VHH binders against Jerky protein homolog-like (JRKL). Designs and how they scored, part 7

Target 1, 218 residues: Jerky protein homolog-like (JRKL), of Homo sapiens (Human) (q9y4a0r168to385)
Amino acid sequence: LQPEQIYNADETGLFWKCLPSRISVIKGKCTVPGHKSIEERVTIMCCANATGLHKLKLCVVGKAKKPRSFKSTDTLNLPVSYFSQKGAWMDLSIFRQWFDKIFVPQVREYLRSKGLQEKAVLLLDNSPTHPNENVLRSDDGQIFAKYLPPNVASLIQPSDQGVIATMKRNYRAGLLQNNLEEGNDLKSFWKKLTLLDALYEIAMAWNLVKPVTISRAW

## First folded at step 23 (VHH; from q24 with S29R)

Design u23
Fold by OpenDDE, last read:
Structure u23 (fold): chain B 218 residues (1-218), chain A 116 residues (1-116)
Amino acid sequence: as target 1 above (218 residues)
Amino acid sequence: QLQLVESGGGLVQAGGSMRLSCAASGSIRSNYMGWHRQAPGKQRELVAAISGGRTYYDDSVKGRFTISRDNTKNTVYLQMNSLKVEDTAVYYCARVPFGKDAYDYWGQGTQVTVSS
C-alpha cells in the first residue's frame, strides 16, 4: 500500500462554546466567570491519509437530534458529517455507519481520482468505540480497518494530538475573527454562538490544517 | 429582507471553466456564505463556504473550485475549473448568519451544464 492508501482516524472532544483563553474547563464543564456553566460538547473525529492530501469531512457527534438548522436542511448541506448521540460520544453504531457510508465511498472516489487501486487501510487505535475489525470491511474486502498494537498506537498518538491541537487552535482563531468582524463583546458573542456556527468554524479549521502537519504526524 | 441573485451559469464543455457570482442586496460581512448545488435526482449539497478569509470545500470539488468574496460589492464568487459532467447542477447561493442557526436566505439558483 502507498501512503495515499493509508488512513488514520482520531477522536477528540470539543466544548464548542468555550474559549480556553478565558474559559476554564472544570470537571467536564466549561465555566465562564460570572456565567452559568456551558456544557455544550461535541465529539469530533478527524480522518486523513498518510500524505495529508486527503482529509475527509469531519465526523461530528452531538446531542442534538435535529438542530433547528437541520430541520430545513439535509445533512448534505452541512460542512460536516453529523451524527446524534445522547451523550455526544462516538459509539460502535455511529462508527460503523461512518465507515460504511462515508469513509469507504470517499476513499474509493479519492483513489480513483488518483489512478490508484481502490485498496486502503484505516489504522485505528484500540478504542472501545471501535467495532470489531471483521465488521469494518468494504463489501469487496479491499478497504478495511486495522487496529494498531498498543505500543505502536502510543507512538502515533502524540502526532495525532498535534493535528487535533492545530485544528482546535484554528477553530478558536476563527471564532475570534468572527467576533472582531461583528464588533460584539465576547460575552454576547459566545451567547449567540450556535451549533451550526461551530460546525462551520470547525470545518474551516480542519480545512486550514496543512498536509505537512498531518504527514509529520505519521 | 436580503436578496441573493446568482449569475454566471450556462453550458460549458468538460475540462472548461466557469465563474459564478452571487450578488447580495446587503452586507455579507459576518456571515457564512455558501454555494450549494442540486443535480438531477440528487439532494442539494454544500459545495463550498466562506467566512472572512476562511473557506470550506466539499471533497468532490477540492482543488478545482475556489470560493471568494468581495465585501465592497457584496458578492460571493465560485470559480470552477476542470469541470466534470458530474458537476452539472443548479447552483444556489445561501447565507448562514452568525447566531441564527439556520440558512436564512437562498438564491433562485443558476443552471450549470457540463457537456462531455
Scores: ipSAE 0.901, ipTM 0.969, lowest interface PAE 0.4, mean pLDDT 90
Fold by ESMFold2, last read:
Structure u23 (fold): chain B 218 residues (1-218), chain A 116 residues (1-116)
Amino acid sequence: as target 1 above (218 residues)
Amino acid sequence: QLQLVESGGGLVQAGGSMRLSCAASGSIRSNYMGWHRQAPGKQRELVAAISGGRTYYDDSVKGRFTISRDNTKNTVYLQMNSLKVEDTAVYYCARVPFGKDAYDYWGQGTQVTVSS
């Protein structure tokens, strides 16, 4: 396998309505000194190949059953792959759906477009989503997941804090830019921010993560 | 009420290029502007979006399509290069205003047909 055919995914929480600051996150809440806890969180799953040239559409898991303007079948109009879950957590069912319906087809199309054999591995660490690797295979067996031994996983986690931190910085910068263009003060801006806004901002933030940032994280 | 008018569609050979335009009757500043497409028998899908110089592209068009915006003309563009038969669709321009959980305006669409 070549680096173009090696993928990794990891999850992070995003308190999408939290004001920009250095924040201590306590028990799944965004806490800012002197403020009430903010509980509006989504889970973001980032997935990219080792070169960083193929960044998959972000997978976002939120508590809302769907953005108000779209039913579940209309998620193709969103800049992310959106799933709803009671606690906004990635779980086994969502991970399997994402793998079968999103990861495999997108990887096949990408490799096809590059003239590479449609064979790939998704390297996973010990994630809270622990699907059996035997069920995480394409029908032809050529695209599959493999759980890394704990000692190896600590050495090669490309969707780690560096990549995620860069994406979150890009997200905050995008929010600030929209605030300036909107002309609202910070309180009004915060009140107006919707889930749909956040989905666009995080997707654009992911797009801004450069391939070299991803490849160097390996 | 904001109006969005797409133009620039037509017939083109595979491998060719085409530029779509979306003229807005009002300001598109501080909005997420996007191009969507719907092929016959398929669901409408987001192709590209732009806000404040930041962009999003669907995996199927990355490296081939470029979205851009001219705020002084209230116009959004989609430059489509290296066109494939699979790009054949009606292309729609849409706006998501900041602070609304909805696409509030859609154009009537412009047909793009890529022949081999």
Scores: ipSAE 0.749, ipTM 0.898, lowest interface PAE 1.0, mean pLDDT 80
Fold by OpenDDE, fold request of step 24:
Structure u23 (fold): chain B 218 residues (1-218), chain A 116 residues (1-116)
Amino acid sequence: as target 1 above (218 residues)
Amino acid sequence: QLQLVESGGGLVQAGGSMRLSCAASGSIRSNYMGWHRQAPGKQRELVAAISGGRTYYDDSVKGRFTISRDNTKNTVYLQMNSLKVEDTAVYYCARVPFGKDAYDYWGQGTQVTVSS
């Protein structure tokens, strides 16, 4: 397999209403001095190939079934692949759905566009949210997932964290830029921030992550 | 009352280029402006979006399409290069205002047809 055919996915939590510089995350809660804990969290899964040239649309798991505005709108109109889960956590069902409906088709299309064989491997760490390898395989068997040994996973994880950190920095920067454009008080801005705003911002943040940042993580 | 009006669509050969425009009757500042498309028999999907200098692209158009804006003209553009037959669709402009958690306005759409 060529680097273009090797993918990795990693998950991270995002308190999308929290400003890290001003807010402490204690016991899974975002706390602002003098304010109630903000518990608005989503799980984000980043997936890209080893070259970094193919970054899949972010997979985001939130508590809300759909953003209020999308009650009548298809999720395809979101800048992310959005899934709903009661705890806003990745689970086996969501991952499988993502793999079958998003990962496989997108990878096929990408490889086809590059004139490569439609064969690929998704490298995953050992996570309880990942289904058995046997069920993470395309119909033709050419695209499949493989779990990394713990020792290898430990080597890749720091690099993955670098990518995630970059994305989160971009996210914060984007929000600040938006705040400046709005001309509102920062506190008011955060109060007004919606899930859809966050989804757009995180998607744009991901878009800003350079391929070299990803490739170096490998 | 905001109006979004798309223009620039039409017939183009595969490999060709086309530029779409979305003219807004009001400010596009501090908004998420997006291009969506709906191909025959398919669901409407987000193609590209812009807010400030930040952009989003669907994987299917990365490297080929460029979204841009001119705040002075309240206009959003979609430069489409290396067009493919599968890019054939009605293209819509939409706005998501910050803090509203909704698409509040849609254009009427403009037909883009890419021939082989």
Scores: ipSAE 0.901, ipTM 0.969, lowest interface PAE 0.4, mean pLDDT 90
Fold by ESMFold2, fold request of step 24:
Structure u23 (fold): chain B 218 residues (1-218), chain A 116 residues (1-116)
Amino acid sequence: as target 1 above (218 residues)
Amino acid sequence: QLQLVESGGGLVQAGGSMRLSCAASGSIRSNYMGWHRQAPGKQRELVAAISGGRTYYDDSVKGRFTISRDNTKNTVYLQMNSLKVEDTAVYYCARVPFGKDAYDYWGQGTQVTVSS
């Protein structure tokens, strides 16, 4: 396998109604001056190949069934792959759905477009949110997941901490740009922000992550 | 009522190029503007979006399509290069205003047909 055919996925929580560090530095919760703590969170899963040239559509898990304008059948009109879950956590069922219905097809299309063999591996840690690797295989077995043993994982270091931090900075910068264009004070801006806004901002934030930022993380 | 009018569609040979335009009757400065497409028998899908110089592209069009915006003309463009037969669809321009949890306006659509 070439680096183009080697993928990694990492998860992060996002308090999407929380503005930059002025608010989040205080306590372990996001607060707005004069208001109580804000606990609205989604889970974001980033997935890219080792070269960083293929960044998959973000996977977002939230509590809401969908933005009010979309049904589950309309998910292709969103800039992310959206799933709903009671606690806004990734779980085994959602991970399997994402792998089978999103990861495998997108990787096949990408590799085909590059003239590469349609064979790939998704490298994962042993997180409790990840299914057994025997279940994570394409029908032809050519695209599959593999969990790294602890000693190999420490040597390869497939962690995306720098990638995730860059994406979150881009997200906050995008929110600040929208605040300037809307002319709202901070409190009004925070109140107006919707889940649909957040999905667009995080998707654009992911798009701004450069391939070199991803490849250096490997 | 905001009006969105798509133009620039038509017949083009595979491998060719085409530029779509979406003229808005009002300001698009602080909105998320997007191009969607619907192929025969398929669901409508987001192809590209733009806000404040930031962009999103569907994986199927990355490297081939470019979205851009001219705020002085209130117009959004979609430059489509290296067109494939699979790009054949009705292309729609849509707006998502900041703070509104919905697409509130859609254009009438413009047909793009890519011939072999």
Scores: ipSAE 0.741, ipTM 0.897, lowest interface PAE 1.0, mean pLDDT 80
Fold by ESMFold2, last read:
Structure u23 (fold): chain B 218 residues (1-218), chain A 116 residues (1-116)
Amino acid sequence: as target 1 above (218 residues)
Amino acid sequence: QLQLVESGGGLVQAGGSMRLSCAASGSIRSNYMGWHRQAPGKQRELVAAISGGRTYYDDSVKGRFTISRDNTKNTVYLQMNSLKVEDTAVYYCARVPFGKDAYDYWGQGTQVTVSS
């Protein structure tokens, strides 16, 4: 397999209404110094190949079945792959749906467009939210997941703390740029921010992550 | 009320190029602007989006399509290169105003047909 055929996926939480530079996270929640806690959270799953040339559409898990600002039942109109879950957590069912309906088709199309064999592996750690690897295969068996043993995962698992941190910096920068374009005070800006705005901002933030940033993490 | 008018569609041979325009009746500053498409018998899908010079592209069009906008002319463009038969669809321009619960700002659409 070529590096372009090797994929990794990692999850992170995003407190999408949090202010940029003064926001801290304590015991799993986001707090704003001198203000009440802001606990509006989604889960984001980032997936890319080892070269960073193929960044898949972000997978976002939120509480709402359909965010309030959406007027269409067609989820393909979003800049992310959105799933609903009561706690905004990734779970086994959502991961399997993402793999079958999003990962496999997107990877197959990408590899075809590059003239590469339509064969790929998704490297995962043994997270409780990931299904058994036996069920994570394409119909032809050529695109599949492989769980890394803990000792191998710790040695060769791509570190994406830098990738996720870069994406979150891009998200905050994009929000600040929109604040400047709105001409509102920072606090007034945060009151206006909707989930739909956040989905667009994080998708664009992911798009700004350069391939070299991703490939270096491997 | 904001109106969006798409133009620039038509017939084109596979491998060709085409440029779509979306004229807005009002300011598009501080908005997320996007191009969507709907092929016969398929669901409408987001193709590209732009805000403040930042962009999003669907995998199926990356490297072939370029979205841009001119805030002074209130116009959004979609440059489509290396067109494929699969790109055949009605293309719609849409606006998502920042901070408002108003998603469904759609134009009338412009037909793009790519022949083999």
Scores: ipSAE 0.734, ipTM 0.891, lowest interface PAE 1.0, mean pLDDT 79

Design u23
Fold by OpenDDE, fold request of step 24:
Structure u23 (fold): chain B 218 residues (1-218), chain A 116 residues (1-116)
Amino acid sequence: as target 1 above (218 residues)
Amino acid sequence: QLQLVESGGGLVQAGGSMRLSCAASGSIRSNYMGWHRQAPGKQRELVAAISGGRTYYDDSVKGRFTISRDNTKNTVYLQMNSLKVEDTAVYYCARVPFGKDAYDYWGQGTQVTVSS
């Protein structure tokens, strides 16, 4: 397999209403001085190939059902692949759905566009949220997931964390930019921030992550 | 009440280029402006979006399409290069105002047809 055909996915939590520089995240809660703690969290899964040139649309798991304004049929109008789960956590069902309905088709299309064989491997760390390898395989068997040994996973994880850190930094920067444009105080801005806003911002943040940042993580 | 009016669509040959414009009747600042498209028999999908200088692109158009904005003209643009037959669709401009958690306005759409 070529680097273009090797993918990695990693998950991270995001308190999407929290600006770490000004809002303290304590014990899983975002606290603004003088305000009630806001526990708005989503799980984000980042997936890209080893070259960093193919970054899949972010997978986001939130508690909220799809924005009320979005009919179930309008999921394609989001800048992310959004899933709802009661705890805003990745689970086996969501992961499998993502793999089958999003990962496989997108990877196939990408590889086809590059004139490469539609064969790929998704490298994953050991997580309780990941299904058995046997169920993470395309119908033709050409695209499949492999779990990394713990010792190898630990080597890759720091690099993945760098990618995630960059994305989160970009996210925060984007929010601040929006705040400046609106001319509102940061507190009011934060209160007004919606899930859809956050989804757009995180998608744009992901877009800003350079391929070299990803490739160096490998 | 905001109005979004798309223009610039039409017929183009595969490999060609086209520039779409979305003129807003009001300020587009502090909003997420996006281009969506609906191909025949398919669902409407987000193609590209912009807020400030930040952008988002669907994987299918990365490297080929560029979204931009001119705040002085309250206009959003979609430069489409290396067009493919599969890019044939009605293209819509839409706005997500910050803090509203919804698409509040849509244009009427402009037809883009890419011929082989």
Scores: ipSAE 0.900, ipTM 0.969, lowest interface PAE 0.4, mean pLDDT 90
Fold by ESMFold2, last read:
Structure u23 (fold): chain B 218 residues (1-218), chain A 116 residues (1-116)
Amino acid sequence: as target 1 above (218 residues)
Amino acid sequence: QLQLVESGGGLVQAGGSMRLSCAASGSIRSNYMGWHRQAPGKQRELVAAISGGRTYYDDSVKGRFTISRDNTKNTVYLQMNSLKVEDTAVYYCARVPFGKDAYDYWGQGTQVTVSS
């Protein structure tokens, strides 16, 4: 397999309504000094190949089955692949759906467009939220997942902190840019922020992560 | 109320190029502007979006399509290169204003047909 055929996925939580300022984040909650504590978290899964040339559409797991931001829109009109789960956590069912319906088709199309053999591996840390690797394979068996032992995973040192940190920095910078363009004070801006805004900002933040940042993480 | 008018569609041969325009009747500043498409028998899907200098592209068009905007003309563009038959669809321009929980308005659409 060539590096373009080797993929990794990393998960992180995002308190999407939390802005850079006097903000305290404790025990999975985002608080703003002088305001009510609000639990506004989503789970984000990033997936890219080893070269960083193929960044898949972000997978976002939120709490509501039909968030207010989607009143009359199809899910394909979003800049992310959105899934609903009561606690906004990734789970086995969602991961399997993402693999079958999103990962496999997008990887196959990418490899075909590059003239590469349609064979790929998704390298994963062994997580309790991931399905058994036997079910994580394409119909022809050419695209599949492989769980890394803990010692191997630590040695390839997935820089999920580096790639994810860059994406989160880009997200916060994008929010600040929008605040400047709005001309509103920070308090008004924070109150206006919606889940739909956050989905657009995080998707654009992911797009800003350069391939070299990803390839160096391997 | 904001109005969005798409133009620039038509018939083009595979491998060709085409540029779509979306003229807005008001300011598009601080908005997420996007191009969506709906192929026959399929659901409408987001193709590209722009806010400030930041962009998003669907995987199927990345490297071939370029979204841009001109705030002084209140216009968003979609440059489409290396067109494929699979790009055949009605293309719609849409706006998501910052701080709103829905799309404000969809344009009427412009047909793009890519022949083999």
Scores: ipSAE 0.755, ipTM 0.903, lowest interface PAE 0.9, mean pLDDT 79
Fold by OpenDDE, look of step 23:
Structure u23 (fold): chain B 218 residues (1-218), chain A 116 residues (1-116)
Amino acid sequence: as target 1 above (218 residues)
Amino acid sequence: QLQLVESGGGLVQAGGSMRLSCAASGSIRSNYMGWHRQAPGKQRELVAAISGGRTYYDDSVKGRFTISRDNTKNTVYLQMNSLKVEDTAVYYCARVPFGKDAYDYWGQGTQVTVSS
């Protein structure tokens, strides 16, 4: 397999209404001094190939089943692939759906456009939210997932945190820029921030992550 | 009430280029402006979006399409290069105002047809 055919996915939590520099995250809660706890969290899954040239649309898991901003029929109008789960966590069902309905088709299309064989491997770390390897396989068996041993995962994915950190930094920067443009006070801005806003910003943040940042993580 | 009016669509040959415009009747500053498209028999999908200088592109148009904005003209543009037959669709402009958690305005759409 060529680097173009090797993918990696990683999940991270985001308290999308929290400014890390000013908000403390304790036990899954975002607290602002003098303010009520903000518990708005989503799980974001980033996926890209080893070259960094193919970044899949972000997978985002939120608590809201039907956010006001998007109906089930309008999922394609979002800048992310959105799923709902009671705890806003990735689970086996969501991951499988993502793999079958999003990952496989997108990878096929990408590889086709590059004139490569429609064969690929998704490298994953060991997580309880990931289905068995045998279930994560395309119909033709050419696209499949493999779990990395913990010892190997730490060696080949040391910079995954770097990629995610970069994305989150971009996200925060984007929000701040938006705030500056609106001219609102920061508190009001965060209170007004919606899930759709966050989804757009995180998508744009992901877009700003350079391929070299991703490739270096391998 | 904000009005969005798309223009610039038409017939173009594969490999060609086209520029779409979305004129807003009011300020689009600090808003998420997006281009969506709906092909026959398919669902409407987000193609590209812009807020400030930040952008988003669907994977299908990355490297070929460029979204931009002119705040002085309250206009959003979609430069489409290397057009493909599969790009044939009605293209819509839409706005997501910050803090509203919804698309609040849509244009009427402009037809883009790419011939082989």
Scores: ipSAE 0.885, ipTM 0.963, lowest interface PAE 0.4, mean pLDDT 90
Fold by OpenDDE, last read:
Structure u23 (fold): chain B 218 residues (1-218), chain A 116 residues (1-116)
Amino acid sequence: as target 1 above (218 residues)
Amino acid sequence: QLQLVESGGGLVQAGGSMRLSCAASGSIRSNYMGWHRQAPGKQRELVAAISGGRTYYDDSVKGRFTISRDNTKNTVYLQMNSLKVEDTAVYYCARVPFGKDAYDYWGQGTQVTVSS
């Protein structure tokens, strides 16, 4: 397989209402000085190939089944692949759905566009949220997932964290830019921030991650 | 009330280029402006979006389409290069205002047809 045919996916949590300048994450909670703790969290899964040239649309898991933004909007009108789960965590069902309905088709299209064989491997760490390898395979068997040994996963993890850190930094920068454009105080901005806003900002943040940042993580 | 008016659509041969425009009747600052498309028999989908200098692109158009904005003209553009038959659709402009958690305005759409 060529680097274009090798993919990796990694997950991270995001307290999307937490602004670094005014809000801190303490013991898994977003806290604002003088205010109640805010627990607006989503799980984000990033997926890209080894070249970094193919970054899949972010997979985001939130608690809301039908946020206001979804009332008039099909999921295809979001800048992310959105799933709902009661704890806003990735689970086996969501991952399998993502693999079958999003990963496989997008990878096929990408490889086709590059004139490559429609064969690919998704490298994953051994997480309890990932289904058995045997069920993560395309119908033709050409696209499949493989779990990395723990020792190898530990070597790749820091690099993956670097990518995620870059994305989150971009996200924060985007929010600050938006705040400046709005001309509102930071507190008011934070209060007004919606899930749809966060989804757009995180998608744009992901877009800003350079291929070299991803390729160096391999 | 804000009005969004798309223009620039039409017939183009595969491999060709086309530029769409979305003129807004008011300021587009501090908003997420996006281009969506709906092909026959398919669901409407987000193609590209812009806020300030930040952009988003669907994988299907990355490297081929470019979204831009002119705040002085309250206009958003979609430059479409290397067009494919699969790009045939009605293209819509839409706005997401910050803090509203919804698409509040849509254009009427402009037809883009790419022939083989």
Scores: ipSAE 0.902, ipTM 0.968, lowest interface PAE 0.4, mean pLDDT 91
Fold by ESMFold2, fold request of step 24:
Structure u23 (fold): chain B 218 residues (1-218), chain A 116 residues (1-116)
Amino acid sequence: as target 1 above (218 residues)
Amino acid sequence: QLQLVESGGGLVQAGGSMRLSCAASGSIRSNYMGWHRQAPGKQRELVAAISGGRTYYDDSVKGRFTISRDNTKNTVYLQMNSLKVEDTAVYYCARVPFGKDAYDYWGQGTQVTVSS
């Protein structure tokens, strides 16, 4: 396998409706001084190959079944792959659906477009949200997941803290750019912000992450 | 109400190029503008989106399609290169106005047909 055929995925929480300020955030809550807690969170899963040349469509897990602006069959009109879950957490079922319906097809298309064999591995850490590797295989067996022991994982898997941090900075910058173009005050802007707006901003933020940022994380 | 009018579609041979335009009747500043497409028998899907200088592209078109906009002309463009038969669809322009949690009225669309 070439580096183009080696993938990693990692997850992060995003409090998409918080003000872009230097405030502390805690799991499940976003607290600002002098105001009540803001608890609107989604889970974002980023997936890319080792070269960073293939960044998959973001996977977003939120509480809402679908944004109100879309019918149940229109998820393809979103700039992300959206799943719903009661607590906005990744789980075994969602991860398996993403792997089968999103990861495998997108990786096949990418590799085909590059003239490479449609053969790839998704490197995973052991996690309760990940199904066992036996069920994470394409129908031809050529695209599959592999769990690595922690000592091997620390040697070859990326430290993606920098990738996630860059994406989140791009998200905040994009929201500020929209505020300047809209002309609203900052607090009014954040109160208006909808899930649909956030999905567009995070997708564009992911697009702005350069391949070198991803490849250097390895 | 903002109106969106698509143009520039037609018939083209595989490997060819085409440029679509979406003229807006008002300002598109501070909005997410997108091109969507619906192939025969398939669901409408987002192809590309733009806000400011930031963009999104579906994997199926990345590297081949380029979205751009001109705020002074209130126009969004989609440059489509290296066209494939599977790019055959009706292409729609849409706006996501900030804070509305909704898409604006879809235009009537412009047909793109790629023949081998």
Scores: ipSAE 0.732, ipTM 0.892, lowest interface PAE 1.1, mean pLDDT 79

